# VH-VL binders against o60147: the designs that were tried, part 152

Target 1, 175 residues: o60147
Amino acid sequence: MLEKNKYLYIFRHIQTNQVLLSQGNVLKKTALFQLPYPLQKPVAPNGMRPAKLRKDHWVPLLKVEFPNESMFQSVFMQLLNYRKYRSVQPLTSDLLKLPIPVRRRKIMRQEVPNTIADLADILNKEKFPENSVRLQLSDKSDSEYADWPPSVQIDSEEIKLSRGFREKTTVDEAR
Short names: E, the ipSAE of ESMFold2; O, the ipSAE of OpenDDE; V2, 0.75 times the mean of E and O plus 0.25 times the DockQ between their complexes.

## First folded at step 6 (VH-VL)

Design y13 (framework fv_tocilizumab; at its last look DockQ between E and O 0.03; V2 from the best seeds 0.00; counts 0 for: pae O 8.4 > 2, placed apart)
Fold by OpenDDE, look of step 7:
Structure y13 (fold): chain C 175 residues (1-175), chain A 119 residues (1-119), chain B 107 residues (1-107)
Amino acid sequence: as target 1 above (175 residues)
Amino acid sequence: QVQLQESGPGLVRPSQTLSLTCTVSGYSISSGYYWSWVRQPPGRGLEWIGYIYHSGSTTYNPSLKSRVTMLRDTSKNQFSLRLSSVTAADTAVYYCARGEEFYPYFDYWGQGSLVTVSS
Amino acid sequence: DIQMTQSPSSLSASVGDRVTITCRASQSISSYLNWYQQKPGKAPKLLIYDASSLQSGVPSRFSGSGSGTDFTFTISSLQPEDIATYYCQQSWSTPYTFGQGTKVEIK
């Protein structure tokens, strides 16, 4: 159980590319609260936070293993803060020129690269021990969204998905 | 499962108003998505008419904007299309469809309703 | 308005053949392109969204690629049930516009 507490999973929505953070490989309903509230200004449209979590719409983007739960929690909270900060930033003039639907899509499409960049930035600032953080990506090319500090060891093996869009395990193979 | 069904008269006289209603089942139109109308003249391609957002906000094709009105009735889980001053050029199969809220592709369609404009 | 141009307008191929349809946008639409299949007398059916994403339940023989202005739709192995007209549609900006369609027939 202690090992589960040191794993960060980042999920992306297969259609919208929205991002959810999770402790462990199973998304909880409470993860939806990470999404902008529909009634918030300036660009939190209705539907950005669905009423129900459809787990089948979310796939792992990356997995991060930390040395301990404390480090996990620190990074997790910082990631949430980065997201919150970004959400309150004024929209650029270029974005404002776009139709609302297009603007919304553009903002959402940036969530994946922004989240990855945020993670790298946080880890760079934390100055964890060399190779103490293990990063596994569903798509290795996603690692190119950021420069990673020496504390991060990127796995050569990509995340394998099983039914329910969780990481494939030996138990899953036996089923 | 989400289902859409068009209903309305199949014949409209020139200069009159075409009126269609789309009845949605399996999903509340007030909960999300862009509820759209698309038409297809016989033997021709598809033309997007417009949509009404689940909030009631509308966006129309500029080519039809002056003649189009879309409304919704959340109590009946319906949305409607009105096209005024019709001509023979408005003869088409009219489809209602659900557009993805975050990405405007149409994932669910009605079976379509042929509307013929003839005197 | 953004104009979408498909090519060819029609094609005939044999069962098992690879079929390729192209769609060109009059301006860059990034990856905001969708592909639909329409069988005679039926409503269009979404096959591909966001240029290359396969819609749920759609056979893997269907695929899409491209970005910017040029896009490609592919049927890796044409099946009899694939007889239909295929349309591209841009979802970059309103008004949303469709290509003129490509009629696919079997020899």
Scores: ipSAE 0.015, ipTM 0.617, lowest interface PAE 8.4, mean pLDDT 87
Fold by ESMFold2, look of step 7:
Structure y13 (fold): chain C 175 residues (1-175), chain A 119 residues (1-119), chain B 107 residues (1-107)
Amino acid sequence: as target 1 above (175 residues)
Amino acid sequence: QVQLQESGPGLVRPSQTLSLTCTVSGYSISSGYYWSWVRQPPGRGLEWIGYIYHSGSTTYNPSLKSRVTMLRDTSKNQFSLRLSSVTAADTAVYYCARGEEFYPYFDYWGQGSLVTVSS
Amino acid sequence: DIQMTQSPSSLSASVGDRVTITCRASQSISSYLNWYQQKPGKAPKLLIYDASSLQSGVPSRFSGSGSGTDFTFTISSLQPEDIATYYCQQSWSTPYTFGQGTKVEIK
């Protein structure tokens, strides 16, 4: 049988808009390590990392299909590095003037557009064949956060907003 | 439970190649994590040598990069270290270890294998 | 390369004492710091990751704190079985580097 294409799964938190990257269609508890703990100096106390993974709070944001595991791993590692780099950059003076709770919410609110822009930036720098990378979004308007290279084909069908990335049946699609 | 075990010759002559194999049980090396080598000269501290990602991609300590090769054999669930042109300074206990992919820490270690470089 | 400097290099303490080991990074590593225990003739054992998170099965007398460049490892009440060398390790960037170690002995 043909090898399955490798998928990158990206989740969004339903309230904070924080983002988690995943190699599989369900989140592992260790995915929480992608979130800062104990956080940068100006983003304290309590940190932005939840104590436990509440799977019902994380919904699909997007899914990316890569031609092979090597391409997936390269993009996945680069995305993790972008997030790590961003998490320790000095905050702008605008952000530093805000009360800490407001500052945290503004930072977290940017994770969705930042992640999408990071993904597009990586894919624009890679020399992938045209239409070799398939992108599917839960909200197609989110594609507007970035300019996509010719290698990316954006699926016209949206991911159903439900728990995880479960395959849908005809009954489920009626909801 | 995950278990790692080093194997290979305990004595290597100067200028030759040091070769070690780590056999992993309780987890498939192609399913996740970084698979790493760390060494410790007798009576001294720990030095990270490099890792091989579960996909086969490698990253090496720049101080050793010109002499290091790491490979995997997914059918045997093994990954290996080759260090060329060894000298007495390469005498150490060599550990294989599993590294967390989102936050690198080494949660499972082999028992260690002493490799002596001597004529 | 990020250098990790531990202090002290060795210490002796009595059973029940509070033991403190410090680790300093040559640049900011956020909270990307781990602590290991190594008993003679044995492999290192992970105790603490992410500066302050206790690994499963590790007694609560072990703790860690700090961020940026300065980190502290504490044994709240030293036990005879805690005789070991302790290492910090940064996981911020490759090459991952370890402190030189702190040997802990019982008086």
Scores: ipSAE 0.025, ipTM 0.637, lowest interface PAE 7.7, mean pLDDT 84
Fold by ESMFold2-Fast, scan of step 6:
Structure y13 (fold): chain C 175 residues (1-175), chain A 119 residues (1-119), chain B 107 residues (1-107)
Amino acid sequence: as target 1 above (175 residues)
Amino acid sequence: QVQLQESGPGLVRPSQTLSLTCTVSGYSISSGYYWSWVRQPPGRGLEWIGYIYHSGSTTYNPSLKSRVTMLRDTSKNQFSLRLSSVTAADTAVYYCARGEEFYPYFDYWGQGSLVTVSS
Amino acid sequence: DIQMTQSPSSLSASVGDRVTITCRASQSISSYLNWYQQKPGKAPKLLIYDASSLQSGVPSRFSGSGSGTDFTFTISSLQPEDIATYYCQQSWSTPYTFGQGTKVEIK
């Protein structure tokens, strides 16, 4: 009995710190739909969706391993929903007093701590077995953005950015 | 090119189970997307029934949830709809459709299969 | 559930006319709104997604705009092949819901 699609891959933009979620270890073009696309003037305060996906602009933030596909899907859908609803919340008075370009940079920079906090909130609400969910981060200090439930174990090994989420196979090494 | 095609009985008796299959070509149903069913009673609008995600997880319209089951057969690249305890109100053209994962729009549709519920 | 209301329910226009259809959501759905064209006896065809993005292969005379609760679909110069029923659909949350449709006829 093998379980497929039990990993959630989370990427961040090297310049903006915007976050993209993926079910695979490489991003698909459609992942860009997770980012806001301004339809009305003035431009959206949280920035704009890039016209095209450039693979070298996105690096690993964290990888989440679930014991089965059902738990993965539940958490993945809830996390997408948290991001969606967070995007329509009213801006704080502190953000509203900032010039639009400064405001956008500050909001985009918050996507990393917000995504980590949202993930932890979802995992705290779910009653998963102890040590059943494994987190592997590119920078372990990012785990400090949230309090984790007993269901979570944080891997001592960090993701090496030079490898991304992709590793060489025997075939790749032969070539 | 991606193509979807519905198949199944066009006539179902009241109280029986409506069963339809969607055959997908040009894309593996296990590789992505939400695989959906949408129905349209004659002369009326569109009603979303539910979807099966490429992983096998399902979400159904609450109005139909107690009567709906969706399954996938990845070896045949098919997904199916079963609607139990049918009545005349379930008479409709049934479409299968592919829904985009991060932004659910339906970009490919089957041609539709008319299912009539009558004695 | 999110209710989608279209107006008008039907319209008649001449070839070359500008046609406008509106769609209103019972709650804010940001830009999560799609538009479909359905000809008699055929499956719906996606024309516009994300409120204003034109689907590949769809003629440029079709356009969409709006955000939040109020959305507009426009055909800038109506052609005979555009006779159809048009539906909006919200993709904000399940269950996904459609407007009741707008039938477009030529005079």
Scores: ipSAE 0.402, ipTM 0.772, lowest interface PAE 3.4, mean pLDDT 85
ESMFold2 (binder alone), look of step 7: mean pLDDT 94; pTM 0.957

Design y14 (framework fv_tocilizumab; at its last look DockQ between E and O 0.03; V2 from the best seeds 0.00; counts 0 for: pae O 13.0 > 2, placed apart)
Fold by ESMFold2, look of step 7:
Structure y14 (fold): chain C 175 residues (1-175), chain A 119 residues (1-119), chain B 107 residues (1-107)
Amino acid sequence: as target 1 above (175 residues)
Amino acid sequence: QVQLQESGPGLVRPSQTLSLTCTVSGYSISSGYYWSWVRQPPGRGLEWIGYIYHSGSTTYNPSLKSRVTMLRDTSKNQFSLRLSSVTAADTAVYYCARHEEWLSHFDYWGQGSLVTVSS
Amino acid sequence: DIQMTQSPSSLSASVGDRVTITCRASQSISSYLNWYQQKPGKAPKLLIYDASSLQSGVPSRFSGSGSGTDFTFTISSLQPEDIATYYCQQSWSTPYTFGQGTKVEIK
């Protein structure tokens, strides 16, 4: 009956800067379906999906805490739609001038700033209460890709990369 | 071994409410995926009716949205369809199906239940 | 709504023939296209997802290709058990929509 806090987890690939969305604090293997076309069997011009999920290649980018499921679902679905919309837009003339390997790398490197900007755009359009949405980043300078509405409280503590999104335990502290 | 099974009355009179239940085994409907109803009029193609997400949120085909309600009972691992104010045009085989969270392909289907709307 | 148009509506072929079915979307759907087989009195069965990925347990004589608006489904060597109606389905956006079907028969 009662609404429960919900989290959006966003991961970044350590080498390509590709982005994966998750509702859980660890990635499922099917999360790779978010990326267009299998890399091993490219059916698109640039073949962007890896053949398998290597969890050691995906690190926290950011975490968003929503006070309830309704707010989470609204933002999550809009964010997915932004990514799909971008994936079918014509490439710019500047990109088309580049050799294909360079073009692909440049497109992938834009995923982090694009995702952060998309998230902020969605949150600015939503009319959520002040400080109702908590944002935690692995690198606080990434917040500079966008202007955030009053509804967003940016956590002063960065996500520690050593353990992903999982909370540390006393056993981990002893190591 | 994920299995889906439809149950409910096979005959419904015009203007009444069509009600079907899908019982899922081998996977918890609250653990993942989208849980859908799809219908097929006799000798015709397939029409997606709507889904309920594993978190409980719903989305319906706009053509049916005013008449459709989907609910779930996680304790029984069931989800249900109610279609109000039915007419003969609603006669179809009704399938429950699961679809993948990202690519949205329907990987598991029930056997189907024919519902006839007739006087 | 995204309209899905299949061609042909029916075909008749001999065992061992190569069978090709096409599917066209009314707008770009990237690779979000799936193919299903349906035998009389049975539920649809997923064969191909994401335009070209073979579902687990599906024979390798089935394949798919395409992206954007134009997609192709192929049976490399038709078998008697392949008599069925085949549907394409877009999973790009709701409402999810199906092609009208292609009935495949053995002559």
Scores: ipSAE 0.361, ipTM 0.773, lowest interface PAE 4.0, mean pLDDT 86
Fold by OpenDDE, look of step 7:
Structure y14 (fold): chain C 175 residues (1-175), chain A 119 residues (1-119), chain B 107 residues (1-107)
Amino acid sequence: as target 1 above (175 residues)
Amino acid sequence: QVQLQESGPGLVRPSQTLSLTCTVSGYSISSGYYWSWVRQPPGRGLEWIGYIYHSGSTTYNPSLKSRVTMLRDTSKNQFSLRLSSVTAADTAVYYCARHEEWLSHFDYWGQGSLVTVSS
Amino acid sequence: DIQMTQSPSSLSASVGDRVTITCRASQSISSYLNWYQQKPGKAPKLLIYDASSLQSGVPSRFSGSGSGTDFTFTISSLQPEDIATYYCQQSWSTPYTFGQGTKVEIK
């Protein structure tokens, strides 16, 4: 088992607040397929998947370190499933009353809190050992979007961000 | 180029365990993707058996879960399928295949290995 | 499990004809639908992924459309080399499931 692959990064779009999941601190172009299919009628919100990955538009939202890759994988896949499920949920009456652009924006704004909530829910269900999962947030206030199980240790330090949607390293600081 | 190749016995007796190995070349299984087994009985459709990640995490088809074991050997760049308590219904061409985690389309397949269950 | 119902089970068409195959999922699978071509004695070959994305190296005469529960696979101009069985596959959730296949023959 590769210990280095036990890190989950969740990225947010700096403009739309859309969310992408990543194994590791670098987004793959295929990550865009996590976003709703733009031409779906009428099952999912349309137009939410960009045509191309603009890496510079994505920043880390949070980092999760798992005890091992297996645990990471379990949570990662569950998160993906939660995302899929959400994408096909019927729109509420309130949302349907809104113009499409406004509706889309509102949905996108909920991605961050929803994703965080999903993560917490999954971790609550997994019942990992106490303090076995380390959570680091770019903004500590984001941790308030969910109740975290005892398995989660929230770091006191926030994620340091660098250009190119990766965690800032000491080398980056020296620049 | 990524290549997958199934290997194993083509004949298994009833109640025995079917064992196949998929050898991957051109790509390290430790680099990512999910590695699946799919089978196809003669003249029939395709049935997904399960997949394994290089971490060892597995997901099996519930219909076969009780009999299926998948393993991986990263050092050999291989992953394997074991299917216990086989019957004639398990006679099929067995394929190993690869898919990525987001869309889960099988982009690379082995040539397939026919396994016949017969007494 | 998600059932995939493919139609028709078989069809025969002439070279140059437009061929259409449909696949219906028992529940919404968004765009997580793939199409494969399988020639006799060969492994399935991916043609379309994510409902409408053409796999690299696949001729443009192949296309896919649809979302939710109803999907369509199209060969705009059937060629002799297209004789095969075609399968849809949902990748929405495990267990991944396939349609029963559509055998395409040339008249």
Scores: ipSAE 0.613, ipTM 0.861, lowest interface PAE 1.2, mean pLDDT 90
Fold by ESMFold2-Fast, scan of step 6:
Structure y14 (fold): chain C 175 residues (1-175), chain A 119 residues (1-119), chain B 107 residues (1-107)
Amino acid sequence: as target 1 above (175 residues)
Amino acid sequence: QVQLQESGPGLVRPSQTLSLTCTVSGYSISSGYYWSWVRQPPGRGLEWIGYIYHSGSTTYNPSLKSRVTMLRDTSKNQFSLRLSSVTAADTAVYYCARHEEWLSHFDYWGQGSLVTVSS
Amino acid sequence: DIQMTQSPSSLSASVGDRVTITCRASQSISSYLNWYQQKPGKAPKLLIYDASSLQSGVPSRFSGSGSGTDFTFTISSLQPEDIATYYCQQSWSTPYTFGQGTKVEIK
């Protein structure tokens, strides 16, 4: 296969709403190095990275297909920079008033809205051709966290996962 | 275990192109990580040259960008460095190294290959 | 480019001493800082990543701390095999940059 890398997968934690980025439909253990954001470390007890990747705790949030590898790399690197930028922002006074466990949960739960908003912002800044970027969302209501540019097609097709993530990787296409 | 090994000429004439290859064993270079070159002139500190991502995309140190090219050969599990128009200032030990994708720490290094630029 | 400055440039200490090396970044790099040990004639070896995380297989006498612009590397009880030059490296953005190194010697 002459496949070029042009897919971005984003996974979310079923309980915490934390987000992991992946360039494939498989989560590797090294993806845990994305956790926690630096801002979470001094705020929360147990801010350490999980010792094991529990694949049953992570579900697809969205999948993005780009026209080519160059566009994929541009968007992916910008998304990583957005995450780094968020990590150095001071905590708001409202967050600092909360008990540490509550503060941690609030920060973690914002990762899904923040990641979707960041992705949309990057795509709005890029001047990609109309309908050239395909976005698949596990829950279509998550598209409401942002305004999408004309370059984005939002699809209802189910996100297919690699063999080994769960027993049935290609399941019901109707939702 | 993962191992990296540099190979290539140890002597290069001024104005020529320095060419080095890094052979990786124990991990496929197309499966993840960034694959970098770092150099160290004798008795001096470390300078990052550039990386090639497992997908093939490259980023080079701006100070060297006009002279640097990195390529990968996934069938041989190798990546290479070409540095053009060399001078005596390019005399250094050249290391290949792997760095982790998300935090960018260099977890495995080759043993280093001394390249002397001399006529 | 982000400039990394280490202090001191060299030090001499006795076996069993606590050794502290500092590293300062020219701009905030959050926790994206790594520490390496380099023995004469050898490649650098990763000791600490993400400012404070100990690399697998590295002795617990090595530790790191700090965030933003100021970072500290500590050897709690210096051993003879710890004689080396130590480098900090920022991984916040390319080009990745290293401190000038701190040479640790035994008195």
Scores: ipSAE 0.383, ipTM 0.761, lowest interface PAE 3.5, mean pLDDT 84
ESMFold2 (binder alone), look of step 7: mean pLDDT 93; pTM 0.948
ESMFold2, look of step 9: ipSAE 0.015; ipTM 0.633
ESMFold2 (binder alone), look of step 9: mean pLDDT 93; pTM 0.948
OpenDDE, look of step 9: ipSAE 0.000; ipTM 0.576

Design y15 (framework fv_tocilizumab)
Fold by ESMFold2-Fast, scan of step 6:
Structure y15 (fold): chain C 175 residues (1-175), chain A 119 residues (1-119), chain B 107 residues (1-107)
Amino acid sequence: as target 1 above (175 residues)
Amino acid sequence: QVQLQESGPGLVRPSQTLSLTCTVSGYSISSGYYWSWVRQPPGRGLEWIGYIYHSGSTTYNPSLKSRVTMLRDTSKNQFSLRLSSVTAADTAVYYCARGDDWLRYFDLWGQGSLVTVSS
Amino acid sequence: DIQMTQSPSSLSASVGDRVTITCRASQSISSYLNWYQQKPGKAPKLLIYDASSLQSGVPSRFSGSGSGTDFTFTISSLQPEDIATYYCQQSWSTPYTFGQGTKVEIK
C-alpha cells in the first residue's frame, strides 16, 4: 500500500484541465470541494460545479514524495491555501473583456500551470534538505512552468496515463 | 458509528494547566481527519482552539498558541488538550470535534465538558 | 483573522414562518462557510456546508446561499424543534472563526 502521509497526488480533468489534490492515490468525492467558484459564476465543467465524481475523467498530473509527514502536511496545507487565494482574486481586465464561456475555459486551463508554479513557490520558501523531495510527472515538460529549488529531484520516468497511480502490472502485462 | 467523548477534571485552579482527553470510538484517529478542540464560555459563542491531524501535525489558534498543546495516543485512540496558565476567562464548555479531510467543516462533536477555573 | 458577523443577534418568529439569518465575512472566503445549529445544553450540529450543501439527515427546510463575503441561511417553515442558536463558521483559513450566533425563538 502506498504511504498516504508522504505522498501528494495531483490529478487533472481530461476536458477542463482543472486540478484536484489528493492525499491518497484514489480520489474521494469530497475532493470536489477544492473546485473554486469565481466571484461571478462557477467554473466547473459545463459551467457548473460537478455534482458527482467521475474518477475516469481525472488523470495523474504529478506525484510528490516527501521524506516525512511534517513536510508533506506543511506543503499540502500551503498548496490548498494558495488555491483558495487564487479563487477569490479579482479578474484581470484582459479576462473581463472575454465572453463568459471563453473566460471560464481560460481560467480552468490555467489551473495546471498555476498549481505547478504554486508548488514550486512553496518548496522554494521551505528550506528542505537537498534532493529530499521527489517529483514524478505525467508530462515532464510541465516542470518548465517553474524554477525548482535544490531540495527537488525530478524523476526521469514519466507517469503513464494508462497506468495511473494505483495501476498493478501482472506477470502477463509486464514489460 | 463513530463517537467522541470528552473527559477530564471539571475544576482547575487559576495558573494551573487544564487537561482534557477526547476518546474516539468506531474509527482510528491515525487513519484520517483533523481532530479538533472548540470551546464555548457560558452564554457566549464558539472559539476554535486547534487541531491535530491524523499524522500528529498540529495547528493552534494564534490567540492561544503560547498556552496550547495537543497530543495523540494512538494506542488508546485518544487525543488531548493541555491549556497552561489558566484564568477565569478560560471557563468554558470544551468540545472535541472531527474536521473532514479538507477542513471544510466539523461533522462530529463530543457532548462537551464544562471546565470551571476557580480558586 | 477573518471576522464573522451575524445578523440579527436574536429573533422571534411563529411556527410556519420563513426565517432568514445573514453572515458577513471581513474578507472573501469563496464558498468556505458552514452553518451549525446548537440546541440548549447540546453540542453544535452541522446543517449546511460549503455555503449551500445540505448535510445528510438534515431536513430540507434548511438552506444556505451566498459566496464571497455575504451569506444567507434560511428556514423555509419554522418548526418548534428549530428553537436553537445558529452559528456561521468560515473554513477558508486558520484560525477558523464563528459568527456571534443568532438565537431563534418561537413567539
Scores: ipSAE 0.006, ipTM 0.575, lowest interface PAE 10.0, mean pLDDT 83

Design y16 (framework fv_tocilizumab)
Fold by ESMFold2-Fast, scan of step 6:
Structure y16 (fold): chain C 175 residues (1-175), chain A 119 residues (1-119), chain B 107 residues (1-107)
Amino acid sequence: as target 1 above (175 residues)
Amino acid sequence: QVQLQESGPGLVRPSQTLSLTCTVSGYSISSGYYWSWVRQPPGRGLEWIGYIYHSGSTTYNPSLKSRVTMLRDTSKNQFSLRLSSVTAADTAVYYCARGTEWIDAFDIWGQGSLVTVSS
Amino acid sequence: DIQMTQSPSSLSASVGDRVTITCRASQSISSYLNWYQQKPGKAPKLLIYDASSLQSGVPSRFSGSGSGTDFTFTISSLQPEDIATYYCQQSWSTPYTFGQGTKVEIK
């Protein structure tokens, strides 16, 4: 839908706090390829299999409404680039010294604050009109992870998902 | 498919620097994995020396007291080990090995290169 | 550093015997333990990863179990080609450490 091109939805995993970006209120299995770390251990050490998409394990983190599709596409692509950049950066010596489960848990836990900070950084660098971008957060305290520009209006309205969001469907899978 | 091969001098004098190179074929060292060195003194067990992550970050075994340096040459698809101030205790077969990113298991090994430290 | 202790240091068994090797970590490592086979003059070969997962291409007579600090490696029916030294390795944290090895010989 054309109207959906103005909306960015960001979801978080209830157990890991890993984050997925979506252009609509529906999560597709292909979104899992955004994750730098799989949700489950690989079946073989030299091969990785993506985790199954369980829609009931993902909840909305935030929703952003842009004034037009051009602004949405610019911000969405920049956010994907920020995530890709983060995923290829070298792990710091401090992180590498930690036990593997602790290291991965710390990295995954930071995805929520990192994504919010990245979004704010992009919006601060853009010259959008005052109050032109509407941000809804499931937990308003998450807005504290960043300083927001005058272009952003933070709404207190609950994020409403489509009735089909959590229902199992083969249409969203490789089949 | 993916193969690792060690190369370098088999004899090093005490106090010199031991230098070995691992050549990787069938996979780009900058695309994934932890590229590792493990040694084994004759008749003894395995000792992990360190690794270089595919991004270039390094982690070394603290027991080697900063004598270790690892480098990568992405154009040649190689990674190298330098161990300074060697003594007879550093005599060992040196293996390069690939460590998996999730489990940190060593799934592919080179054949090993014997390095003798002798006057 | 995490210390890994194997038991026994060596054993002799007959073809067809069940062989069991144990590995103990000085602290909990969850399931982050791998088992390797090393034949004379050869590089180690990964047999078991994540305590109990069989590496592709490895015969099903090899198995692993355990979690936390106590781990077991089993060969259900020893074959002549299984003569080797077996090592456990923890991957919980760096420095990665190996057990001292268990030499398996045929009577």
Scores: ipSAE 0.007, ipTM 0.510, lowest interface PAE 11.4, mean pLDDT 81

